VH-VL binders against Uncharacterized protein mtre-1 (mtre-1). Designs and how they scored, part 9

Target 1, 142 residues: Uncharacterized protein mtre-1 (mtre-1), of Caenorhabditis elegans (q09347)
Amino acid sequence: YHQYRELKCSTPTNSIRGGPDRAECHLVLKAEELETGRPVPTGLGCWQEDHDGEEREYCDIVCPKSHTVFISYIDQGHRACFNFITYQVEKRNDEHVLWRSGKCLNSTVNYRIGCKFDDPFETQFKSDNEIFAHLRARARRV
Below, E stands for the ipSAE of ESMFold2; O stands for the ipSAE of ESMFold2 at other seeds; V2 stands for 0.75 times the mean of E and O plus 0.25 times the DockQ between their complexes.

## First folded at step 4 (VH-VL)

Design ga06 (framework fv_guselkumab; at its last look DockQ between E and O 0.53; V2 from the best seeds 0.00; counts 0 for: pae E 12.7 > 2)
Fold by ESMFold2-Fast, scan of step 4:
Structure ga06 (fold): chain C 142 residues (1-142), chain A 124 residues (1-124), chain B 111 residues (1-111)
Amino acid sequence: as target 1 above (142 residues)
Amino acid sequence: EVQLVQSGAEVKKPGESLKISCKGSGYSFTSHWIGWVRQMPGKGLEWMGIIYPGDSDTRYSPSFQGQVTISADKSISTAYLQWSSLKASDTAMYYCARLEYTSGWTYFGTFDYWGQGTLVTVSS
Amino acid sequence: QSVLTQPPSVSGAPGQRVTISCTGSSSNIGAYYDVHWYQQLPGTAPKLLIYGNSNRPSGVPDRFSGSKSGTSASLAITGLQSEDEADYYCQSYDSSLSGYVFGGGTKLTVL
């Protein structure tokens, strides 16, 4: 059983294209994952960490097993995001997170992350409340 | 090979309009932002604004918003800076400069090539 | 008032080392925006000297080096020569202004 998670990162309105304004990320939840249809608040599920002297932003992708990462859109012709260098998925506590660093932090980018669920009955999160509780807990790891 | 060539010096009266130019050559003009920088006599550099000639997207410094207009004509690889009504306080050297795109990453906002400057003198 | 603060002047004798500081804040250098340096010889346009904190363009001698720490950056010039006499400007980006900012400039005198 395969599906995709999308993490959307956007620079503020009226930012210089490819410029240095930081992009804020949020997880795009499918309609089936939202009992009320409410969008996830911006920045929920993401946090900052130092990694060997560089700034990284980690985002919980709510994905038990990750197999691929795609960039579906980047800021018009500017390339800041390079797999394994300025972004990648990382395994933590048998779940997966996406991290970003460097100029990729300043880019309008949609990440499409492949997730494997062995069985719909083995899917850990099935409701708005469960998903939001999980994202809130992860967002506080600062 | 990259070159920015600016128009010649101008002597104007307060209240007059003025349009100065910056012509790029030796690179893809529509693929780089062009910035304008003011230097008043004996003073430092001040960023005024930038334009992306490929789609005419412009951004201004808050200090210069509404004071000047930046435009570009991509068919002749030329950027412009213009005033509708000059003041004596506009007396300065005006530079155009190209924003750098670093290889492998997005640009860092580096002004890597500069025009020679256009001296604008506004006096009565 | 400049957003990035530089000393108005520095001086040194030939062969000496000088350092020019560029002090910012949490909205620019402290926000991990890169610092670039420009040299302006008398009567000429500025020329890119250092980009991306510490990189030299082709043709810039290794006597010039840049560094960044916290909310500040520094330009170091070793083995001073008379032709280094110029104005030096740092430049970064400021998120609160959503724009590019220059330091006030430092005049280097060699003598």
Scores: ipSAE 0.006, ipTM 0.568, lowest interface PAE 13.1, mean pLDDT 80
Fold by ESMFold2 at other seeds, look of step 5:
Structure ga06 (fold): chain C 142 residues (1-142), chain A 124 residues (1-124), chain B 111 residues (1-111)
Amino acid sequence: as target 1 above (142 residues)
Amino acid sequence: EVQLVQSGAEVKKPGESLKISCKGSGYSFTSHWIGWVRQMPGKGLEWMGIIYPGDSDTRYSPSFQGQVTISADKSISTAYLQWSSLKASDTAMYYCARLEYTSGWTYFGTFDYWGQGTLVTVSS
Amino acid sequence: QSVLTQPPSVSGAPGQRVTISCTGSSSNIGAYYDVHWYQQLPGTAPKLLIYGNSNRPSGVPDRFSGSKSGTSASLAITGLQSEDEADYYCQSYDSSLSGYVFGGGTKLTVL
């Protein structure tokens, strides 16, 4: 079973080079990779952690119990976001989060993400409202 | 504790060069922009420019583009402000300050920690 | 004239309320950029007082508050105390200048 996500991060001026302005991200929930999808409110499910003196912003991509998570496409003009350096998808227990750091925090970038499950996704969340409640309980709201 | 410690006061003559410093500690120096701000005697604050020490990406206020050079040496956690030829009108207090983001989608950062200032006096 | 306009001075008696205005334009405060406020005590470096229009950093008393409306912002100080005597600066970003802008500063005198 498949689900797709887009994590859309934008600065106010659509800066792509990691300038001085911070990007803010929102998740888009998709059953098919290229559909328009269902947006999660901006900032919901994202939070900051300090990792060895470097700020990281983590976003829950809502792929719990997924056995395979992959990034199928990264839309960024200037390469401020590098896998394993300034971003990575990380598994925490049964959940998956995407973190960004460095100039990637200040860059407009979109991630297209696929998730594979053993069971239908709907067995975990019956509605988008349950997804939003999960995200509100997890991270700081902005 | 985040600290920005600037080099000491300078007394110079017109035409001389000068490089003043700002050493950061207590945080990841390469992961924050550092800005320079001028305060002329009895006047307000003027943003001069910013630098990201991690890769030396440097942005200048239009008023200061070509007038000063902002640089950094990340190996010693130090940012610099430099003049190739000082003028009497460069007499001022110069502050470095760390740019921090309070930001959501639409926000730009703020200067949350400031150095103590470096007084530069240019007189003949 | 500074890009952000502040009154040159304001005054108030101890215990009173004072406000300091910061007037900008559609290229800065009016565009969606936040306003931040700094306090500069005599002979010292500026200190962050208010960020993101209305948020107080740790250690700033709740008698300091900020707000933003349209192209203007306001810093309010209630319960005025003698240690509040300082210069106050607003700061934002300006898209037409592609840079950070400060107000001209306001000297607060506690009578």
Scores: ipSAE 0.006, ipTM 0.573, lowest interface PAE 12.3, mean pLDDT 85
Fold by ESMFold2, look of step 5:
Structure ga06 (fold): chain C 142 residues (1-142), chain A 124 residues (1-124), chain B 111 residues (1-111)
Amino acid sequence: as target 1 above (142 residues)
Amino acid sequence: EVQLVQSGAEVKKPGESLKISCKGSGYSFTSHWIGWVRQMPGKGLEWMGIIYPGDSDTRYSPSFQGQVTISADKSISTAYLQWSSLKASDTAMYYCARLEYTSGWTYFGTFDYWGQGTLVTVSS
Amino acid sequence: QSVLTQPPSVSGAPGQRVTISCTGSSSNIGAYYDVHWYQQLPGTAPKLLIYGNSNRPSGVPDRFSGSKSGTSASLAITGLQSEDEADYYCQSYDSSLSGYVFGGGTKLTVL
């Protein structure tokens, strides 16, 4: 079973090389890779943490209990986001998050993400409102 | 604690070159933009430009594009403001300031820590 | 002329309330960009006083407050004290200039 996500991060000026302005991210929920999808309100499910002196912003990509998560495509005009250096998908318990750091935090970038499950996704969330409630519990501002 | 320490006052003549410095400490120097702000005698604050020391990405105010050079040496946590040929109208106090950005939809970065200033006097 | 307009000076007696206005346009304050305020005491560097329209950094007394409405912002100082005598600057971002903009500054005189 497959689900797809797009994590769209943009600055007010759509800066692709980083800049003075923090990018704001929102998630798009997709059952199939090519569909338009269902947007999550901007800012839900993202938060900041320090990781060994490095500031990171984590975003929940809503792939709980997924056995395989992969980035199928990253759309950035200038390379400010580097895998394992300034971004990566990581597992936290039964959840998967994407983190960004450094100049990637201030860059317009879009991620296309695939998630594979053993069970249909709708057995975990019965509606988008349940997904939004889950994400509100993780959203915070610093 | 975050500190920005600037180089000392300068007295120069028109046509001379000058490079002043701003050393940052107490934070990750390469992960914050540093800006330069001019204050002419008896006047207000003017944003000149900003630099991201991590990769030297530099952005200038339109009023200062081509008039000064902003640079950084991340190995010594230092940003610079430089003139190739000073004018009497460059007489001013120059501040460096750290840009801090808050997360959120409508919030944008502020200059949260300032250097003590470098007075540059250009006269015959 | 600065992009953000402030009165050149304001004055008040000790204990009074004063306000300092900051008037912008639809390309800055009116476009959802936040307004920040700085205090510059005589002979010193500017210091962040208010950020994000109305938030105080740690160490700033609660008698300083900020607000924003439409294309304008306001800094209010209640219980005016002699040590409040300083220059005050508003600051925002302007999309048409693609840059940071400061107000012209307001000299506060405590009478």
Scores: ipSAE 0.006, ipTM 0.546, lowest interface PAE 12.7, mean pLDDT 84
ESMFold2 (binder alone), look of step 5: mean pLDDT 93; pTM 0.948

Design ga07 (framework fv_guselkumab)
Fold by ESMFold2-Fast, scan of step 4:
Structure ga07 (fold): chain C 142 residues (1-142), chain A 124 residues (1-124), chain B 111 residues (1-111)
Amino acid sequence: as target 1 above (142 residues)
Amino acid sequence: EVQLVQSGAEVKKPGESLKISCKGSGYSFTSHWIGWVRQMPGKGLEWMGIIYPGDSDTRYSPSFQGQVTISADKSISTAYLQWSSLKASDTAMYYCARLEYEVGSTYFGTFDYWGQGTLVTVSS
Amino acid sequence: QSVLTQPPSVSGAPGQRVTISCTGSSSNIGAYYYVHWYQQLPGTAPKLLIYGNSNRPSGVPDRFSGSKSGTSASLAITGLQSEDEADYYCQSYDSSLSGYVFGGGTKLTVL
């Protein structure tokens, strides 16, 4: 069983278009999460900072620390986003974040984000994590 | 009830201009993209382009960029596909279809409602 | 040639199961773009049959199902009936083309 979250993105003009415009993205919260009084992840839940000389936008992902976050789906109006190069999810200071950079930062993109309890007996999930770790190590070498 | 109603069949000669229409009803016309799809006789479906009637934002398939013009008149909930000069190779059935582009939806990128088609025959 | 590859034809007898494949690449299905399926009965416009890889619109019988694996998708039709005789098209989005792509279509013949 997997828990999925929808990241709803819209254009700055408050409309959905398949253009190159930067999307304003919001993580869709469940009713019970809203009732806890947690801040709605809006523009205030995202921030910009430097990463190795590149501008990145980080957005908080509401997912428990013990769970694994993954991107189950990405759709974009043109190829501006490349996995591990201009976007990915990661864990920072025990918090889950999505980051975007380069042309991906200024593009309309839809992310479907999964939040799953780590089951040590799910072999497929383990192999995907190993592949991702290997790809990240290779990407940092160049 | 969502409906897309297209204009009637056309018989034209090479070099003539043509404009066919697709009228939407039963939904917010300005809040959905309208796509155009070509089906040549005995062939498959080819996406030509889409238009967002709310602001006339238009996107074309690379194969159809410069070959046709897509436009819309939101005051009458109608989208158009136009040729300045028809060729025999333009002979085909042309469909309009509503594109569901709601972010976060599993319908995202779906042509969920289709017009009945407009047959265009170009011959001497 | 289509960017998404389908067999040009499949056939089956009433009551049988048929599967129609849709083969893409890393720029479309492999990039996790949704796959949608359309049914085109003879002489009619296409109709949405499956959306978002595996979901059925209201009115589509559960004999129709969709699945996706890697760079490919499949449409399965069980309990085949004569009214299922039609052309079937898969559709996705291709990031390299920045546009929507259809498979070449599969003609299903019953009996």
Scores: ipSAE 0.000, ipTM 0.524, lowest interface PAE 15.2, mean pLDDT 75

Design ga08 (framework fv_guselkumab)
Fold by ESMFold2-Fast, scan of step 4:
Structure ga08 (fold): chain C 142 residues (1-142), chain A 124 residues (1-124), chain B 111 residues (1-111)
Amino acid sequence: as target 1 above (142 residues)
Amino acid sequence: EVQLVQSGAEVKKPGESLKISCKGSGYSFTSHWIGWVRQMPGKGLEWMGIIYPGDSDTRYSPSFQGQVTISADKSISTAYLQWSSLKASDTAMYYCARLEYSYTGDYFGTFDYWGQGTLVTVSS
Amino acid sequence: QSVLTQPPSVSGAPGQRVTISCTGSSSNIGAYYDVHWYQQLPGTAPKLLIYGNSNRPSGVPDRFSGSKSGTSASLAITGLQSEDEADYYCQSYDKSLSGYVFGGGTKLTVL
């Protein structure tokens, strides 16, 4: 039951410098009625799908093909949602998707999501703002 | 090539002031953080703080806040570590190192190039 | 008293494989901060050996590899050589301290 799903991003004013301050994006999932239609794969949207008899919610993550997605933080009150058995990032049709267990559908969860570049020395001139602006631009209300 | 060159060894008495230096070359000095790391004799590495020379933004380890001052002069591509009053417990090797950081959503804060070290001996 | 825990020493014979562990917590490695490794040869400054958990800088032999799982990381050295005798340090970032943290260091002896 999730009518409103958006990626919240925080980009520090000094992210261009790097250092101890980092950009963070939080995927906010609310306990509202689930949209029945599957969203366009290129947008940040969520849908429900059965996986081996278990209900899961999948959400698109827009990240470059060759880069890994990581979750740097999860904030939620439900105990069952604290481990990798209840959420994961996977790749489908060259798109990254985040899924979470049906056991967690009624919990508000904040995920800090980022894209990892293969070579940080190569990427020193690319700002967090550019990557997360791309993710925000493709977010949608469901 | 990237190079960090530190000032020479120092022998001081307790209570004296000291300022040691770290000169960067072979890269854009104002576009990278410089960190300072202490290694006490026979001990491991301790991060002290970092400075961004482009705007002199400084961040300190809680253990070193108020104990030292980190500064930089971007006109000569040099970073500094300074004590107003040395203690015998400040006897250590001090390294400067360039911090490489990814500007993407991941955190890669790694010290990719190191100076040769400045040995500071504080004794009566 | 380091935030990241390493064994104080490891040893091996030439040609052997050794691994050096680096154990953190939920505020550093467990918070998905990358682990980097440094080699300090006797009488020299530390040198970057592995960055971003598993990447090698130019000039580092592929005998050196890094990995990370949960709150821990490991450095593996295969085909040990006498030149590998050094202190090895892991490094990450700790969000509760808002700072960079090093492991206590591991002295590798090749006998």
Scores: ipSAE 0.007, ipTM 0.543, lowest interface PAE 9.4, mean pLDDT 72

Design ga09 (framework fv_guselkumab)
Fold by ESMFold2-Fast, scan of step 4:
Structure ga09 (fold): chain C 142 residues (1-142), chain A 126 residues (1-126), chain B 111 residues (1-111)
Amino acid sequence: as target 1 above (142 residues)
Amino acid sequence: EVQLVQSGAEVKKPGESLKISCKGSGYSFTSHWIGWVRQMPGKGLEWMGIIYPGDSDTRYSPSFQGQVTISADKSISTAYLQWSSLKASDTAMYYCARLEYTVSGDIEYFGTFDYWGQGTLVTVSS
Amino acid sequence: QSVLTQPPSVSGAPGQRVTISCTGSSSNIGAYYDVHWYQQLPGTAPKLLIYGNSNRPSGVPDRFSGSKSGTSASLAITGLQSEDEADYYCQSYDSSLSGYVFGGGTKLTVL
């Protein structure tokens, strides 16, 4: 179970990172979540949901040893990603801040990550919040 | 099956431009990153950069940023490595390789170079 | 000067065991990035030998095994054979360089 305190998003103009950043999100995570530097479990893995008349496969947030977070889904046989979050752990006011940056590497094989630019959910704050809430409900901690 | 086929050997003089190619087949070219790796004579492997052919997103090693240009033409499943002005120090074998992911309880997002081209020898001499 | 340090050479007799080390730092192997290994036979392109620290691709004999501990990784070859003469490279990712890094390579000689 991931415990995000808050998802803080800013407009793309507030991002200092280059590239096609549509939104920059900072996640505020409890210090204890990051103390061991361990990989985060994938929970139940992938699941399917219907959104606006289409079937999509969502996968748990994966926090690999590199502190990279992925959210992906399958769209018509191709792996697409909603969000790619590389987070850097910084201490601010006794909290660890999870920083969104970059975009994912793409693979159209049966992996839990993939990318598609201009995805319907890629830049929507409420889609981010809904997906994170859903993942928190399903995920388990190591 | 998956194959990466590179262009033939090149012999060039310092100051000349050069563009070498890497053609992928047997897989979805637009859905995998292609990397370029240099091997100087008698030396080890050096990562130069990667490109995602689907949107031409490129990432360079700090040592090669500004030294070379990596590009791709997805309509013919071909990636390119280009020099505007060659130096004698560019003499090397150049490999392209496909980047693939592995999953083992967590994601290895940096990937593995699972299939390699045969290499293109570039010799730069007066 | 490579970011990942390997011995420049190792040697063994047929049938013996050899181990090739790969030493990194806190920005790569020590940051929990996995290690991959490649075999380069003379005059050929590198070939994937081990991925994700310890996994073998199809077709790689079980004589080859990988392990990782702390800031270091190791490739072990048992039952050494003459066709194992090659250069061996470890590879990981380095967060301070934001890129892929290779070890300097190890030349294996079968005596």
Scores: ipSAE 0.005, ipTM 0.519, lowest interface PAE 14.0, mean pLDDT 67

Design ga10 (framework fv_guselkumab)
Fold by ESMFold2-Fast, scan of step 4:
Structure ga10 (fold): chain C 142 residues (1-142), chain A 125 residues (1-125), chain B 111 residues (1-111)
Amino acid sequence: as target 1 above (142 residues)
Amino acid sequence: EVQLVQSGAEVKKPGESLKISCKGSGYSFTSHWIGWVRQMPGKGLEWMGIIYPGDSDTRYSPSFQGQVTISADKSISTAYLQWSSLKASDTAMYYCARLDYVEWGSSYFGTFDYWGQGTLVTVSS
Amino acid sequence: QSVLTQPPSVSGAPGQRVTISCTGSSSNIGAYYDVHWYQQLPGTAPKLLIYGNSNRPSGVPDRFSGSKSGTSASLAITGLQSEDEADYYCQSYDSSLRGYVFGGGTKLTVL
């Protein structure tokens, strides 16, 4: 089904994990408005893609690549969307996306999406050994 | 009350087919996903897949894709797990569980809130 | 060998506090997927113990609590009792595997 995307972001909130770098956005997807023949805005930021035999809609989430995206809330009239099953957010090629599938595609859903700061030191390294190697290298440079 | 009742224990030979069942009662069967979880003897829990009985939308763990078939018959509120050709490595306890979504605070999430009693499948080589 | 790492065993004396860790990565717990905990008494099916990181189903005593921080989660059991002897499993969702993942399980022994 066709989708209308409206992204509404709050100012950064005080978050235990995100500090002042955290921001929250509300993503609204309105299938019913498109079904009534309303004009669809150009540059919607959402697209359809097959994913391992299922139809998914992906929508771009504007979070810095060093941040973690999360869903804090969804608001739906008919209970068609299930966390981990028919919707979720993920980091894909260092970009953040929301996807939805199955019955969730037939519903108008309001997603409240947040971004939280990741430790840049930790996100640069794949393991504790790499972190320790980096620290040892710096200690040797005098 | 919500109940999931599974079929009885099975003893099979390698190469045989098998279909085990999970019957739900006490709730709207077509409005909740049903999951299947394997537990090999002395080992932990492994998610195999889920099905939404209302339209038979089915999702598999990558480890079980092509290895088993999950299906449901909504007219009798029953979900199924099926093998076309059993292997000795399929010897395990198989659980079905209801996956329900719960709104907590400002978020939604799914959890396996009710479990069947389990079906022991033994495949002797 | 599980995607979520738990210690294979933990032990404590009656009345003590015990914690069971569940360590994930940026593709599961670190991606803000909720963590759920299940208790499996010997010879029985698993039972939901904690859902949504820290919530208790009706009938679960308040001496069981859950928490989550970064890429890890913890189950805490206070006032340990002999009937708590069981296997405990954490569970989340992994975006790379596109599915549900369980921890390897922790056997709790009450000494």
Scores: ipSAE 0.000, ipTM 0.516, lowest interface PAE 14.1, mean pLDDT 74

Design ga11 (framework fv_guselkumab)
Fold by ESMFold2-Fast, scan of step 4:
Structure ga11 (fold): chain C 142 residues (1-142), chain A 120 residues (1-120), chain B 111 residues (1-111)
Amino acid sequence: as target 1 above (142 residues)
Amino acid sequence: EVQLVQSGAEVKKPGESLKISCKGSGYSFTSHWIGWVRQMPGKGLEWMGIIYPGDSDTRYSPSFQGQVTISADKSISTAYLQWSSLKASDTAMYYCARLEYGYFGTFDYWGQGTLVTVSS
Amino acid sequence: QSVLTQPPSVSGAPGQRVTISCTGSSSNIGAYYDVHWYQQLPGTAPKLLIYGNSNRPSGVPDRFSGSKSGTSASLAITGLQSEDEADYYCQSYDRSLSGYVFGGGTKLTVL
């Protein structure tokens, strides 16, 4: 399995408008891409709260290729909370071992849309299995 | 340069109220959680709770829920730890620390500590 | 009664290597929550020594290193010096407690 990707969000010089229901910067997945044996794709994954017509900035996150970045998103009405969970995947004894870390190497940018970056209390998922199960369930419902 | 400066030592009697402070400087105070950690004499570190000053969201450890109140005043970049009624068992060094995001939360800068002594 | 278990003390001679263990469970270190290490010199506040299992903050010498395996983590100190005499604490997050947890601390003595 090849489950690592480099994730790049929109840089602070690129702005997006809207709230959670109208965010354009997000991870896009197809159901087949979440099946066993398929790599996890990456895409843009930055959101902002609805800011009533003013421009907002957001992050640039670059992870080593050995890491897969999962973007957790919590809808709190007019707010989008964005947490980065980085995964390192390797094959050991014909099994895939997944290590999770809440921060990418070289990610020194604070996320500045009013959400708590890498906050475990705001993270919806408690284990890697829950994350993959949630992604598969969401992809099938879409 | 990031600094957390705590209020001075306190000597109190059981049943009295107390509020100690932790003032942050050199960073965006409203963009980082502040945690409180207790160290009883000769003992280890115990996490008490955290507050996000930007929205006053507070989280307590189960052992300290209902025993203390954590608050913050973002206009003066100061976090607080408060007791309504002190006990002798509250005698300890109290540290505030900034929680940096990443790696599931790291306490990267610490205040110098506030010694609280509660005796009759 | 600490959620994370450390030996209460370790000792070594100058120039030697020591390791300090931090043993957790499936609800913390075993759930892939990262381990951080703090050094507390006598009479001072704790100082961040290692974060994210194995990363050193600026100013921490490379004699200090961290590792993690399964439900446990270790702090290794090589080339022991008298200035390393301190209490060392590991810290992680526990999902069952929904909170941050510290080890009981290890007193390092350089003989």
Scores: ipSAE 0.007, ipTM 0.526, lowest interface PAE 13.6, mean pLDDT 68

Design ga12 (framework fv_guselkumab)
Fold by ESMFold2-Fast, scan of step 4:
Formats: sequence, structure tokens, C-alpha cells
Structure ga12 (fold): chain C 142 residues (1-142), chain A 121 residues (1-121), chain B 111 residues (1-111)
Amino acid sequence: as target 1 above (142 residues)
Amino acid sequence: EVQLVQSGAEVKKPGESLKISCKGSGYSFTSHWIGWVRQMPGKGLEWMGIIYPGDSDTRYSPSFQGQVTISADKSISTAYLQWSSLKASDTAMYYCARLEYSGYFGTFDYWGQGTLVTVSS
Amino acid sequence: QSVLTQPPSVSGAPGQRVTISCTGSSSNIGAYYDVHWYQQLPGTAPKLLIYDNSNRPSGVPDRFSGSKSGTSASLAITGLQSEDEADYYCQSYDSSLSGYVFGGGTKLTVL
């Protein structure tokens, strides 16, 4: 059984941390993951993991209203995509929780991102690189 | 091992209240959503709602919003499904299931054995 | 109503191959939400059979396989056996309903 990072994602809430037409997401992380910086968001929602000598990049913020967010880059070509607003990290019940709340800072893409593709790997890889370059540029600006 | 154990069968009359339970064990109960699914006699599966026991955040299917209440008691690793006033149309098998995020929005990877609710009219 | 459409029944002889379709729309399977499949033997709770379109949990034989294309998904069962007689359900998520959706179910009969 192969699992992506554990996420709690819900439909938009009326709480002050939520926004209309956006999901509120909670990612449970072990304390050591936050301390080592992997997996941990870098800047505004991009982070890297080492997979046996190959670095994989994850980006989880592309948040125009009701838009899909990348959670992971590549794991056999798969990506987890969720709607959410922004993020913060806090400790809850002896667990580190990445709590995603707040407002979307800027729309970085105008279309819904696919979470799995029937396209050849080359097409998926090119699309991912283009999106990640855009997200990296936005993360550095903000 | 992961287990979800549900309360036993119920026979009720229209207008009566009812609360059925689903007890989780073998995993971190507060770190997974629990969903409730209805199966009417001879029919398919219908998602009713989900709850995150760690903070009692609850989400309902539009068809079941206001018809039932979902709750959880994390101190005893138990989720609940409740009716204030039963109708004959509530006659069904009710399943609880754990939601696991293995991909886009997750899957129901472990299921309880079901609770049969019969409401005579 | 069911937003994912499955044939009500399929049948095959022992040793043969059957395919069960699951047809969605642009708000669910077409929006890249993963498809999962559950097997329900008579008188039992559903059991996860295929997750994330094509992955098998431990203990599920390789005779069962899943695929997804566009707005549809498919469950293939090869080498049919009598113990495969069951109801099969597909499941995804629907953005317009903001919730989880199941197909109507398919009864598999092994002749």
C-alpha cells in the first residue's frame, strides 16, 4: 500500500480561517519532519524531499478561488491536488499540524491542475516544470 | 489491526430517536475522518457525511444535511450517527468507514460490519 | 440519483474476462478525482478492492485491475471464479456536490 502525505481536507467553512469556495486543509507531520525541513513547506508552499538520492519538489499553493493545489510532485507520476487558502504550522495534541487557512495571495495559474495524467511522462514532466517555475517565482516575490 | 466495530441492529417505530455507534481501534482515531454510508434494502451505497474526531469538524452530503447528526467522542474512539425522529424511509443498513488519503480526496479503506436499522410503519 | 453510472449487471463464465464501467462527468472523474472500487459479497460490508484508479491493496489478486480515461473508469476481472460473485461499486469525489459519490453498483454473476 502506497500513501501520499496524510491530509485532512474539507469543503469551505464559514470560520474566520476559511474562505468561500476554498478547502481548509490540515496536514499531520511528525515533529522530526518539521525539524529536518523535509517534508516542510518552503516559502509559500513549495518543499523538497529526498527519494534515495533524487530530489522531488512539492508545491501546495496555487490558490485562486476554488482552484486545485499541488500537494506532491512525483510519486510514480502521481500528484495530490486540493483546494486551500494559505498555511500555518502549529502543534496540536503532540503532533505538528500544517493548518492551511487565510486568504489566497495571488492567482498563479488560470486553470485546474490535473492530479493524474494519461499523458506520456514527458508531457507531465514539462507541465510540472512550467507550473513549479511559476510557483517559485511567485514564492520569491511574496 | 485496524478495526471499526458498529453497534447492533435496531428495530424502531416512526417518531422515535436513535443513536448508533462506530468504535475504531488499531490506529490513531483522531487523525482520520470517519464517514457514514447508507444502503437501503436492495439498493446502492450513499455517502451521508464525514467527521474528523480530532476536532469534531463535520461535513454532510446535501441530501442528509439536517436529516441526521454525526458526532464523535475521541476519549473512547467512537463516532455516532443520530436521528431525532425516525421515518419508515430511514430503514437501511448503515456503515461507518475510515477515510484514508492515498490520492486525490482519499478512499474508504476500512469498513465497519454495518448496523441494520428497521423502522416499521 | 447516482452521479456515477455503472451497468446494473454483468455476467461471464468461469475463466473468462469481464469489464465493469463507471461513467462520470467533468465535475468528478473528468476533474481528475481518483476512482476507487469496492467489492460487496452477499451479506457483508463493502471491502476496498482498487484504490487510486489502479492500485491493489495487499491480499487482492492480480486478476483485478483498474483503469481510468477521461470521464470514465473501468474495473477488469480476468480468470473469473465463482467467489467473484458480488456487487461492485465505483467511488469518486464530485466538486459540484462537494462530496463523495458512489456508482449505482454492478451485480456480477458467474455462470
Scores: ipSAE 0.005, ipTM 0.530, lowest interface PAE 13.6, mean pLDDT 68

